# VHH binders against F-box protein At4g00755, part 2

Target 1, 377 residues: F-box protein At4g00755, of Arabidopsis thaliana (Mouse-ear cress) (q8lg03)
Amino acid sequence: MDFVNNLDTDTSLSILSCLDDPSDIVRASAVSRSWRQFVVKYSLSKNLCLKLFHQLSNVDHIIETSNDRNGESSEAGSSSLMDTRLLEKEHRAFALLARGCMSSPIESCIADAIRASSTDNYPVESILNTLEKRDRIGRTPSYWSSTGQHKTTVPESLLYKLIGDLCLITEVSIHPFQAYFQRGHPIYSSHYVRFRLGHEKDNSPHYNNSQDKKGEPGKSSIESNYVWTYTSQEFSMAQENRLQSFQLPEPVLCIGGYLLVEFLGRVQTQEMDGQYYICVSHVKVEGRSLAKSFRVENVDDNGKFGLKVLSYNDPKKMEEMDAEAGQDMDAEAGQSQLRNLEQLLNLLHRHPLDVVDYVWPDESDDEYAESEDEAEP

## First folded at step 1 (VHH)

Design a7 (framework vhh_7uia_1)
Fold by ESMFold2-Fast, scan of step 1:
Structure a7 (fold): chain B 377 residues (1-377), chain A 120 residues (1-120)
Amino acid sequence: as target 1 above (377 residues)
Amino acid sequence: QLQLVETGGGLVKPGGSLRLSCVVSGFTFSDYYMAWVRQAPGKELEWVSSISGSGGRTYYEDSVKGRFTISTDNAKNTLYLQMSSLKPEDTAVYYCATEYDFWSGYLDYWGQGTQVTVSS
């Protein structure tokens, strides 16, 4: 009891620095007024966040929806009181942020597919196909395919928008596509996969809606429009028809909400043309989205940003309330059905009702593989 | 609305030539891989050749490579198969088809086919 009042500052800081759980810091601040003032004065919540995620040193300012000016009082001569109010605002925001990063539920974090570095047979083999946990719709294959290449070193990439501007990413999963309709059932994959997390550039074409359509190959380089603040190691991909999960060595806080998946080192040639392809049936991203509590405003080219607090209510509690509202649940179901309908309509438009399935003779026959011709030079 | 019409088949002697045409309507021709598929009497359907919608990539079955040439005229929405040095084993009904990709197990047989007979 009361050790903050009875011990020197250095001893108290040493004890409180052992608190690595946001709930413990909140409990400490609730013990007494002096404990709360100590937690606020020495920025313990902010220091915990910076210890966990050094990128948070780039928070330029904090915006609270209900407290635009640290309360209603407009006092010109209150620099010390203003400093206290600013520290209290920091304490509230960073305590919520630390709690969100450590205790928010792990969920699927992809909001949308933006574009691929290349796409074969657009729009049928687009990145949009990777959003769903399937390799076929009815009898029709569903996957993204790059264009063919003779060089093994030409990389490919898939760009996604994450749920919210702040997302703690723990795992990325990739399902390579196995061409079950081709002889030998080849898997079109890469030797390695690498992940980047980042944000749009301030002056990028994505602030101008007239450039590229979602899922369509872009005119400008992906790198020219985005700033990548995190780049993972190169993970080895097994050449197997399964969802492969790549856990990041430590959870990574994405500020800005963009994920790039890079495929490195082409493995599989298509027998008929001798060209290398990379195909993916599904991409899944797991993490902790802070979209219910936070928004990021004005990320500059140096990575500085404004942190906007939307609500101090527990994110899990807000999700329960949203689910109980019914309208949001109906909207989510409607969006999922619209995505499925869009894919089915695109396939139906390209492949009318009188489609006839062609089954390649003896899919395990090496003679058939050896007899197919290659692309004309 | 989506339709393919094949023409140009006929009777030809071994070593002769024929040009098959396929007029496409109801979709954007340049957005699809197009294929020629044939069926000889008493045999299974066999793929012959495919071309990308851009016309930049062409693919052939080994038995026809160097003898057949696939091409497109995007302005006329027409797919062609120029067949040269024809052999009796090339005798078949030739179908124009669209593909999901040039290796997919899913082909749309859009036309009624055109008969090619190579006989002395």
Scores: ipSAE 0.000, ipTM 0.115, lowest interface PAE 19.6, mean pLDDT 73

Design a8 (framework vhh_7uia_1)
Fold by ESMFold2-Fast, scan of step 1:
Structure a8 (fold): chain B 377 residues (1-377), chain A 121 residues (1-121)
Amino acid sequence: as target 1 above (377 residues)
Amino acid sequence: QLQLVETGGGLVKPGGSLRLSCVVSGLTFSSYAMAWVRQAPGKELEWVSSISRSGGSTYYEDSVKGRFTISTDNAKNTLYLQMSSLKPEDTAVYYCAAKEGYTYGSDFDYWGQGTQVTVSS
């Protein structure tokens, strides 16, 4: 029963827009050419992505490339096909993006340590020490240390580059440093920790031209070179010698690939000099990196950017799994919409997706996108 | 062998100045935090000042802040303490000390023999 052809556009759109699982939208696009055209025409994959991650409203344009990177294929043909080609391009890119955000493995997402707000005894007590899950190398302590301060209100920060320009962050973990070589084994920590995610300022030469001095104290302020698009709550840090995990309330999509860890409220003085220090032995970030599928280009001062799709030749092809049918239907949706949604869900559950049958939208042909496994005997 | 040798102590009147020097052999400032620690007659060891091995960060005990200046000459492998506006309460044996990373009081890895500073009218 093809209700898309038998119902008005508004009713069909209301039913299909209730799908909140990317797998359901993919199944809908695989049912028939008419369903695929409807999914594409009404931007259902894009709308789902925007519902899940509001930052994706900042996608200004989409660039598609071939497997070999030799072909930039963002060109449009005649004006009469321009809207159709744009909608199909958006459908392909946002369907891949939704899949990446939901199905990519959770992994450690720090690529590099960039710099700290201050560093005592550089280079031995640099931010680079926080990349490894250790507090010592043999007899030598391994940690980052801020410089000493008399006031508790002076903040410190650590700046990291994430794996890829587009990364969904779920968790940040901090291990405070306990000075096991000092009397009383003090922990040099902060009362609170806060996280920011963002990108380099447009036209900034900082780190675009020089990555050779990673971990060196910054010569220009973080405020002059970076734009922070997300700021977390202030998390309370326990004064304990352990890796402390801070789960973000909702996963956050980082566009541009930079993370700032801010330490607020100094706690521990050093007996020798009476000054406050903040020391960290390890920083870990967990999330879903989209570096294999996407790059971000030309992030402007308003946060708008180009989304570059590297290839649809993706080893992340899905195995068959029943779609979760946990759809919240408003009482205001009406009886006819509920019945039509029930029929849609029953139809979609009859069409299981597996690795061989997983169908990506293709470029401007009448057939469903070919599986990469079918192209490779 | 690792050796710290202090010089520059002596007798000075209140309000006077002295410069202490510590020549370091067998180690380099790029590997160690350096400090001055003093002991007045019949008192416990008191930390006076520290300098980081890089970046030029300096730290002072409150009673000497604004009067004493710690500095290094990396080419000469030498630590200095410039003392001004000296008070009778500054009378002590001054020790040069070295440690990897952060340190406090008696937790230093290396110590000099000390140099006597006497402030008396």
Scores: ipSAE 0.000, ipTM 0.166, lowest interface PAE 17.3, mean pLDDT 72

Design a9 (framework vhh_7uia_1)
Fold by ESMFold2-Fast, scan of step 1:
Structure a9 (fold): chain B 377 residues (1-377), chain A 120 residues (1-120)
Amino acid sequence: as target 1 above (377 residues)
Amino acid sequence: QLQLVETGGGLVKPGGSLRLSCVVSGFTFSEYAMAWVRQAPGKELEWVSSISSSGDYTYYEDSVKGRFTISTDNAKNTLYLQMSSLKPEDTAVYYCARDRGYSGYDLGYWGQGTQVTVSS
């Protein structure tokens, strides 16, 4: 006699809504068919995702490319069956999404350098130089340089494409450039740095411009081609020749996969011309990329988008692993008050099978065994 | 022991060209940034151009940009300033300068100078 079948809907929902770990909702869905149906019917995975990452309220629809075989069943004229399939699809997608945001490995997230607000001596001193952790190649300095300015208030920016259209960003690191070949070894930096995350505008000239090259100045301004959905605080830059790490106060989910680094308040003039410059040798971004599991489609002017599930694991296989793991669990929890949440969590965590491991296997695919044979000296 | 010997100055007409040379003895160019500085009669010293120790990066004062070219020949221990489209305002004594070495790139050594006069 489990409490989901024996308590009223409001009481059961109150108890299960106390689960704040996406893996616990997945474990709950594995307890029995009744628990799974309850989790799916009341969108518990989706509701938890929206609580953790408010940006996910902008998911307009879900597209599953690996579940196309369900098309035949969808031709049935039952609206109730279609609603059930949609809820099941949402459960799978948001459960995977929550796991990705909470448990994916933290890694380097820059895919490409797009362009800078300005570039001195293009292409030698371009944004492309910031992708590698170095300030020189042999005797040749490697850095990005802005053009010179007379006023300290003129900002500069560097635009990057992140790995994937959906990426949880935790940290941005900047290495200012010290001109070791100039008198006095000046560090060309800014007083403050600020970060923005966002996406390309729908039908932007930049996206449709076939002449745009990586690191090259475009015909339109950066701001005219992008929508910034997140703007960080202004972080103080130390005037030191070292990699400086700026941890975001909370991890930020980037929908669309673009990062803008803004440099505010010029500090260093070049002796030869008296103008202010900003130079950077390296930019590093750390976060959780969801590129292996998700794509974002058609971000509109209101920020609504299609979430495309690209997981190489069949959602049906994930469901089968979850259901098989759940069959060994004792579902008789008994009837209890709201304070039986500790009992529920204890039962879920005592499950003999590692439900999380069976539903979301590690991404290690023996790739290195084959790559070893492909390695060229 | 350090000698900086500037040559190549002279009287030239507006629109003309001159090539200044600075022959160095007592140190190696490949280890130091070098510069040209000028002083017009009754005026302050003015930076004209600088070149990195590698020779790969060059810098110019705005009024000479596009008209002057700084270069080095490490095999000859010689710094050059190729001056084109000369103007009366370019009339000055031109000095060769070098970085102070290990303590930083402070240009503290001055040569004898070479007079450039631009007049008809």
Scores: ipSAE 0.000, ipTM 0.107, lowest interface PAE 17.6, mean pLDDT 73

Design b1 (framework vhh_8fcz_2)
Fold by ESMFold2-Fast, scan of step 1:
Structure b1 (fold): chain B 377 residues (1-377), chain A 120 residues (1-120)
Amino acid sequence: as target 1 above (377 residues)
Amino acid sequence: QVQLVESGGGLVQPGGSLRLSCAASGFTFSDYAMNWVRQPPGKGLEWVSGISGSGGSTTYADSVEGRFTIIRDNDKKMVYLQMTSLKTEDTAVYYCAKGRYSYGLTFDYEGQGTQVTVSS
């Protein structure tokens, strides 16, 4: 059935605009030359991407490294030819982007921990502890802790770098910290958690982003260095010692590769000082990274950016070839091992000598015998 | 910058009493919990007691509850440990520690310690 040639433009556009699956638009563009020209002319791939991810309206221009048609006779090229080249370029880029968003594997998307709004007992209770799926190292607890506060309304935040400039984020998981070594086993958490996605401001002073600086309130100082383009709803946190997963109502495309986790409404005071604390043992982010296919260049003050297309080949085929050839090492696993070593060295070298016994337990340490499930009374 | 200076240790007979003192400087004293931890000869660190920044809440290890009292004076930037009914098992170097999560945990700052020996 060829309705594009047999129906008027408005009718054909109405029918094709009902396609909600990016793969169906790609299939439509493969039916015939006329269908492809229609899909390209009316920007159907771009329009679907903008419908699914409104942030893509900020794409200022597209850069194609291998398919750039620069150097062809510009004097023989009309404005119509240039418009056609732009529309073809947009079709290719947005079709690939849509395919990536739908078919890329869901994976762990945190590349690094940047800073916390505050940190108690730095560097022992730093944000770096949240990168690993644990609440202890030997006998020593492993968690991030805010500084104490008298008021329940003072927020805290944790800032992370994502593995690529473009990540479709589906889920954020938080493991609150339960102080198993304190009377009553209190959970130091918040009533609510909220997520923001965004990018660095141009010329922001990265050197001044210390978790331990006196400065302005944590939220204000973070806002001074970053632009937040997405803010989630406030999710309720259960006061339980478990990894709690917060699915975003719709997947969100992060442009620029930064995630802020905000903790709202303090719950638990410490018995010894009567102050409210927020503690987290682990943060996990799941999504689809588009880093193998795309880069983001030159994000301006208005949020406009250049989208660089690296390749139109299947990203997962390239990943499989790289893995089989042994050219790429598991960077995430390697970084995890280095973070474990850094945390261990911080515990050993930043604290009194007597603390060493807590990190390197003797042969009778119960750690090696521990096979209990996470649910302890 | 941050300094914790312990004093008041010594030799005492079983059943006796001692008062340990810790002078703090270099931070806003009333904003932080203070703790006493000890290290018996040949053993690891043991948390003994903690007190909230305001002094309104105190907590003790089971082994010392009812025998030891932790007190603070925020105007003088001092924390004290009043020890009574001392046992030979209380023999240890006692350290003043700044911070929270004191039981079996690391601290950012510990003093040089003061030796308590309980012996006949």
Scores: ipSAE 0.000, ipTM 0.242, lowest interface PAE 15.1, mean pLDDT 74

Design b10 (framework vhh_8fcz_2)
Fold by ESMFold2-Fast, scan of step 1:
Structure b10 (fold): chain B 377 residues (1-377), chain A 120 residues (1-120)
Amino acid sequence: as target 1 above (377 residues)
Amino acid sequence: QVQLVESGGGLVQPGGSLRLSCAASGFTFSHYAMNWVRQPPGKGLEWVSGISYSGGSTTYADSVEGRFTIIRDNDKKMVYLQMTSLKTEDTAVYYCATDRIAAAGTFDYEGQGTQVTVSS
């Protein structure tokens, strides 16, 4: 049934525009030369991607890194008119985007911790502690702490760089920190958590500056250096010592590769000073990273960007090849090991692991016994 | 606001003894661990000893184990460091410290310190 050859353009387009699955568009392009030419001519892959992820309308131009081709810039500069070559380029890029967004494996998407809005006792209680799935190293607690505050309404935030400039985010998980060494085992958390996704302002990539101190509160405001293109709802935080997962209502495409976690509404004061603190032991982000296939270049103040295609190879196949090469060649595993060593060295340099008794005893004191009983699920 | 006032330092000969005292105020002393830390000339802070909120647990740096004893008096809001068999390498400014969150990795150094000099 070759209706593309037998029907008028409007009728054929109406039929093919009913395809909602990127896989069906790819199958259509493989049926015959006529079907492929029709899919390319009417930009069906691009149109479907724009229906699924409206942010992709901000693709200003496409740059392909192809085998042994040096004439890419001259091709891009030669004409502003759409021709068959440009339409084929769009088809390839948007077909790869659709495959990446729909079929790339769900993975951990944090590449690095950038900074916190504030940090108490820097560098010991820095954002770097949130990258690993623990609340202690031996007997020494491991967490990020904000500075103390008298007002409940002052927010705190943690800024992360994601794996790649294009990442489809599905879930963010937060583990609040419970001070198991303090009376009453208080959880220093927030009432709400909110997530923002975005990019750096067009004034230089600060993340790539080797002089930027990771985890340190900077003199420049997070608000002044980044553009947030997505803001989530405020999710309620349970006041419980567990990893809490917040699934986004719909997967969100992050262009630029930055995540801000905001903590809203302070809950817990410290007995010693009566000030509110927010403490977190772990932050995890799950999604589909497109880092192996794409880079984003020149995100402007209007959100328009250059899409650079690095490879047309299957992202799953590339990941399997990386796994077969061994853990020593895995950048994420290597970075986690280096972060663990850095954290341990910082703690050991200032204080030994066995300096004090951090376990608050359950001594039949009514206050301690009640707190312990109430904490047990 | 947490305040810590150290005293008891001085000049002693090697093999001598000193008792350092720390008076604490501005917090519920009996609920928090206390520590002694020192800063030798031209070096960073070095942790020396810790004591749990009740005095039931004590710990010491290897360099001072068996020579120093940390004790506390919760009624008087005092922590003490009894130092014996002093060595030239014990020369430092000594600070008492508590963590505002009672964590091993951090201390509130609101004290002025007390100088211990061990020389012949």
Scores: ipSAE 0.000, ipTM 0.216, lowest interface PAE 12.6, mean pLDDT 74

Design b2 (framework vhh_8fcz_2)
Fold by ESMFold2-Fast, scan of step 1:
Structure b2 (fold): chain B 377 residues (1-377), chain A 119 residues (1-119)
Amino acid sequence: as target 1 above (377 residues)
Amino acid sequence: QVQLVESGGGLVQPGGSLRLSCAASGFTFSSYGMNWVRQPPGKGLEWVSGISWDSGSITYADSVEGRFTIIRDNDKKMVYLQMTSLKTEDTAVYYCARGEDYGDYFDSEGQGTQVTVSS
């Protein structure tokens, strides 16, 4: 039974507006031509997306890349044909967006490490070390270290580029670093961690900057070049040598593709200099990347942006097509392998040791145990 | 000078067991974590297991979890690797390694002990 045909518009809209699942709205639009036209006419896919992610109210315009010259012939006599075409375009884009946000696989979402608020002993202790799930390469420790500070209140931050301009983030995981080579095996961590998601400012001076090298300290503050549209609660960091996962209370849609990890409240001093340090061995971000389906064009200071649709194909089908064409997936794997090789060569140059492939156990594990007071010359 | 001498390797059938031993000298053994690492034929080194100075913290690579057990005896200055349910993929030269100090290059000079899992 198609009840939409037998009820007035207000009653039908009230019933359909009770659908909270994107699959239910898609099914409604598939039941009959009249249901599809109703879903399109009343922008139900767009309204669902706005209900789930209020940031999508900032979509200024939608750009489709396919020029379909065999598109629908105009039905002669429609005075509002342009309005109908716009509503159909919005329906297609927002239906795809809703499907992506609800059905795309959860995956690792960091594309690259950009920079840290500070770095001790650059480039050896750079943010780039946090991209790999390890705390050592052979006998050489692998971690990011802040510079030393005398006050506990000085915050530190790590800046990452996410895979794609639209990414639904569910979880951030941080592995603090334990200095197993120092007396007492101190864990250099913070009391709290906080996450921000956002985008670059339109006037950001990243063009041809020699500081554009990944992990290199910049002259301008991170805050001056980015707009943060989401800020999480402060999560408590356990003072333990393990990967600690922080589930966001609700999945957060990141528009622009940047993540800032902030470390608040210094805990551990180094015995040799009496200064506080914050060190991290690994950062992992999990979420649903929409990179295969969408791009974001020009996010302005008010958060308005253009939504570009790259493909209406299933993201899994897009991955299969990309694999056959030898595209981004192979390039990403090659870049990761190149980074690992460069790190290993640099370490072998400084410390001629046999390479040991040490990887953190899949489950959180702790090495500090009862060794904290073992002091020996 | 730091010296680590591995022993106990040999030929074993799939599903079999071996116990590897490492005798340490030249440093305060009770003050350092100890590790087992291995090098399969034609592959790089891979970390297998680690044990803290007091045996309070023990970690394993996923590939050996539930099958291998690391043990230490501080009085005898020994670390052991008890291997059970051995697979052909466990075939490697096994090395004992002292906890990771930046300047300790002597552990890479060890001869290791060969484990061959074959029918």
Scores: ipSAE 0.000, ipTM 0.095, lowest interface PAE 22.4, mean pLDDT 73

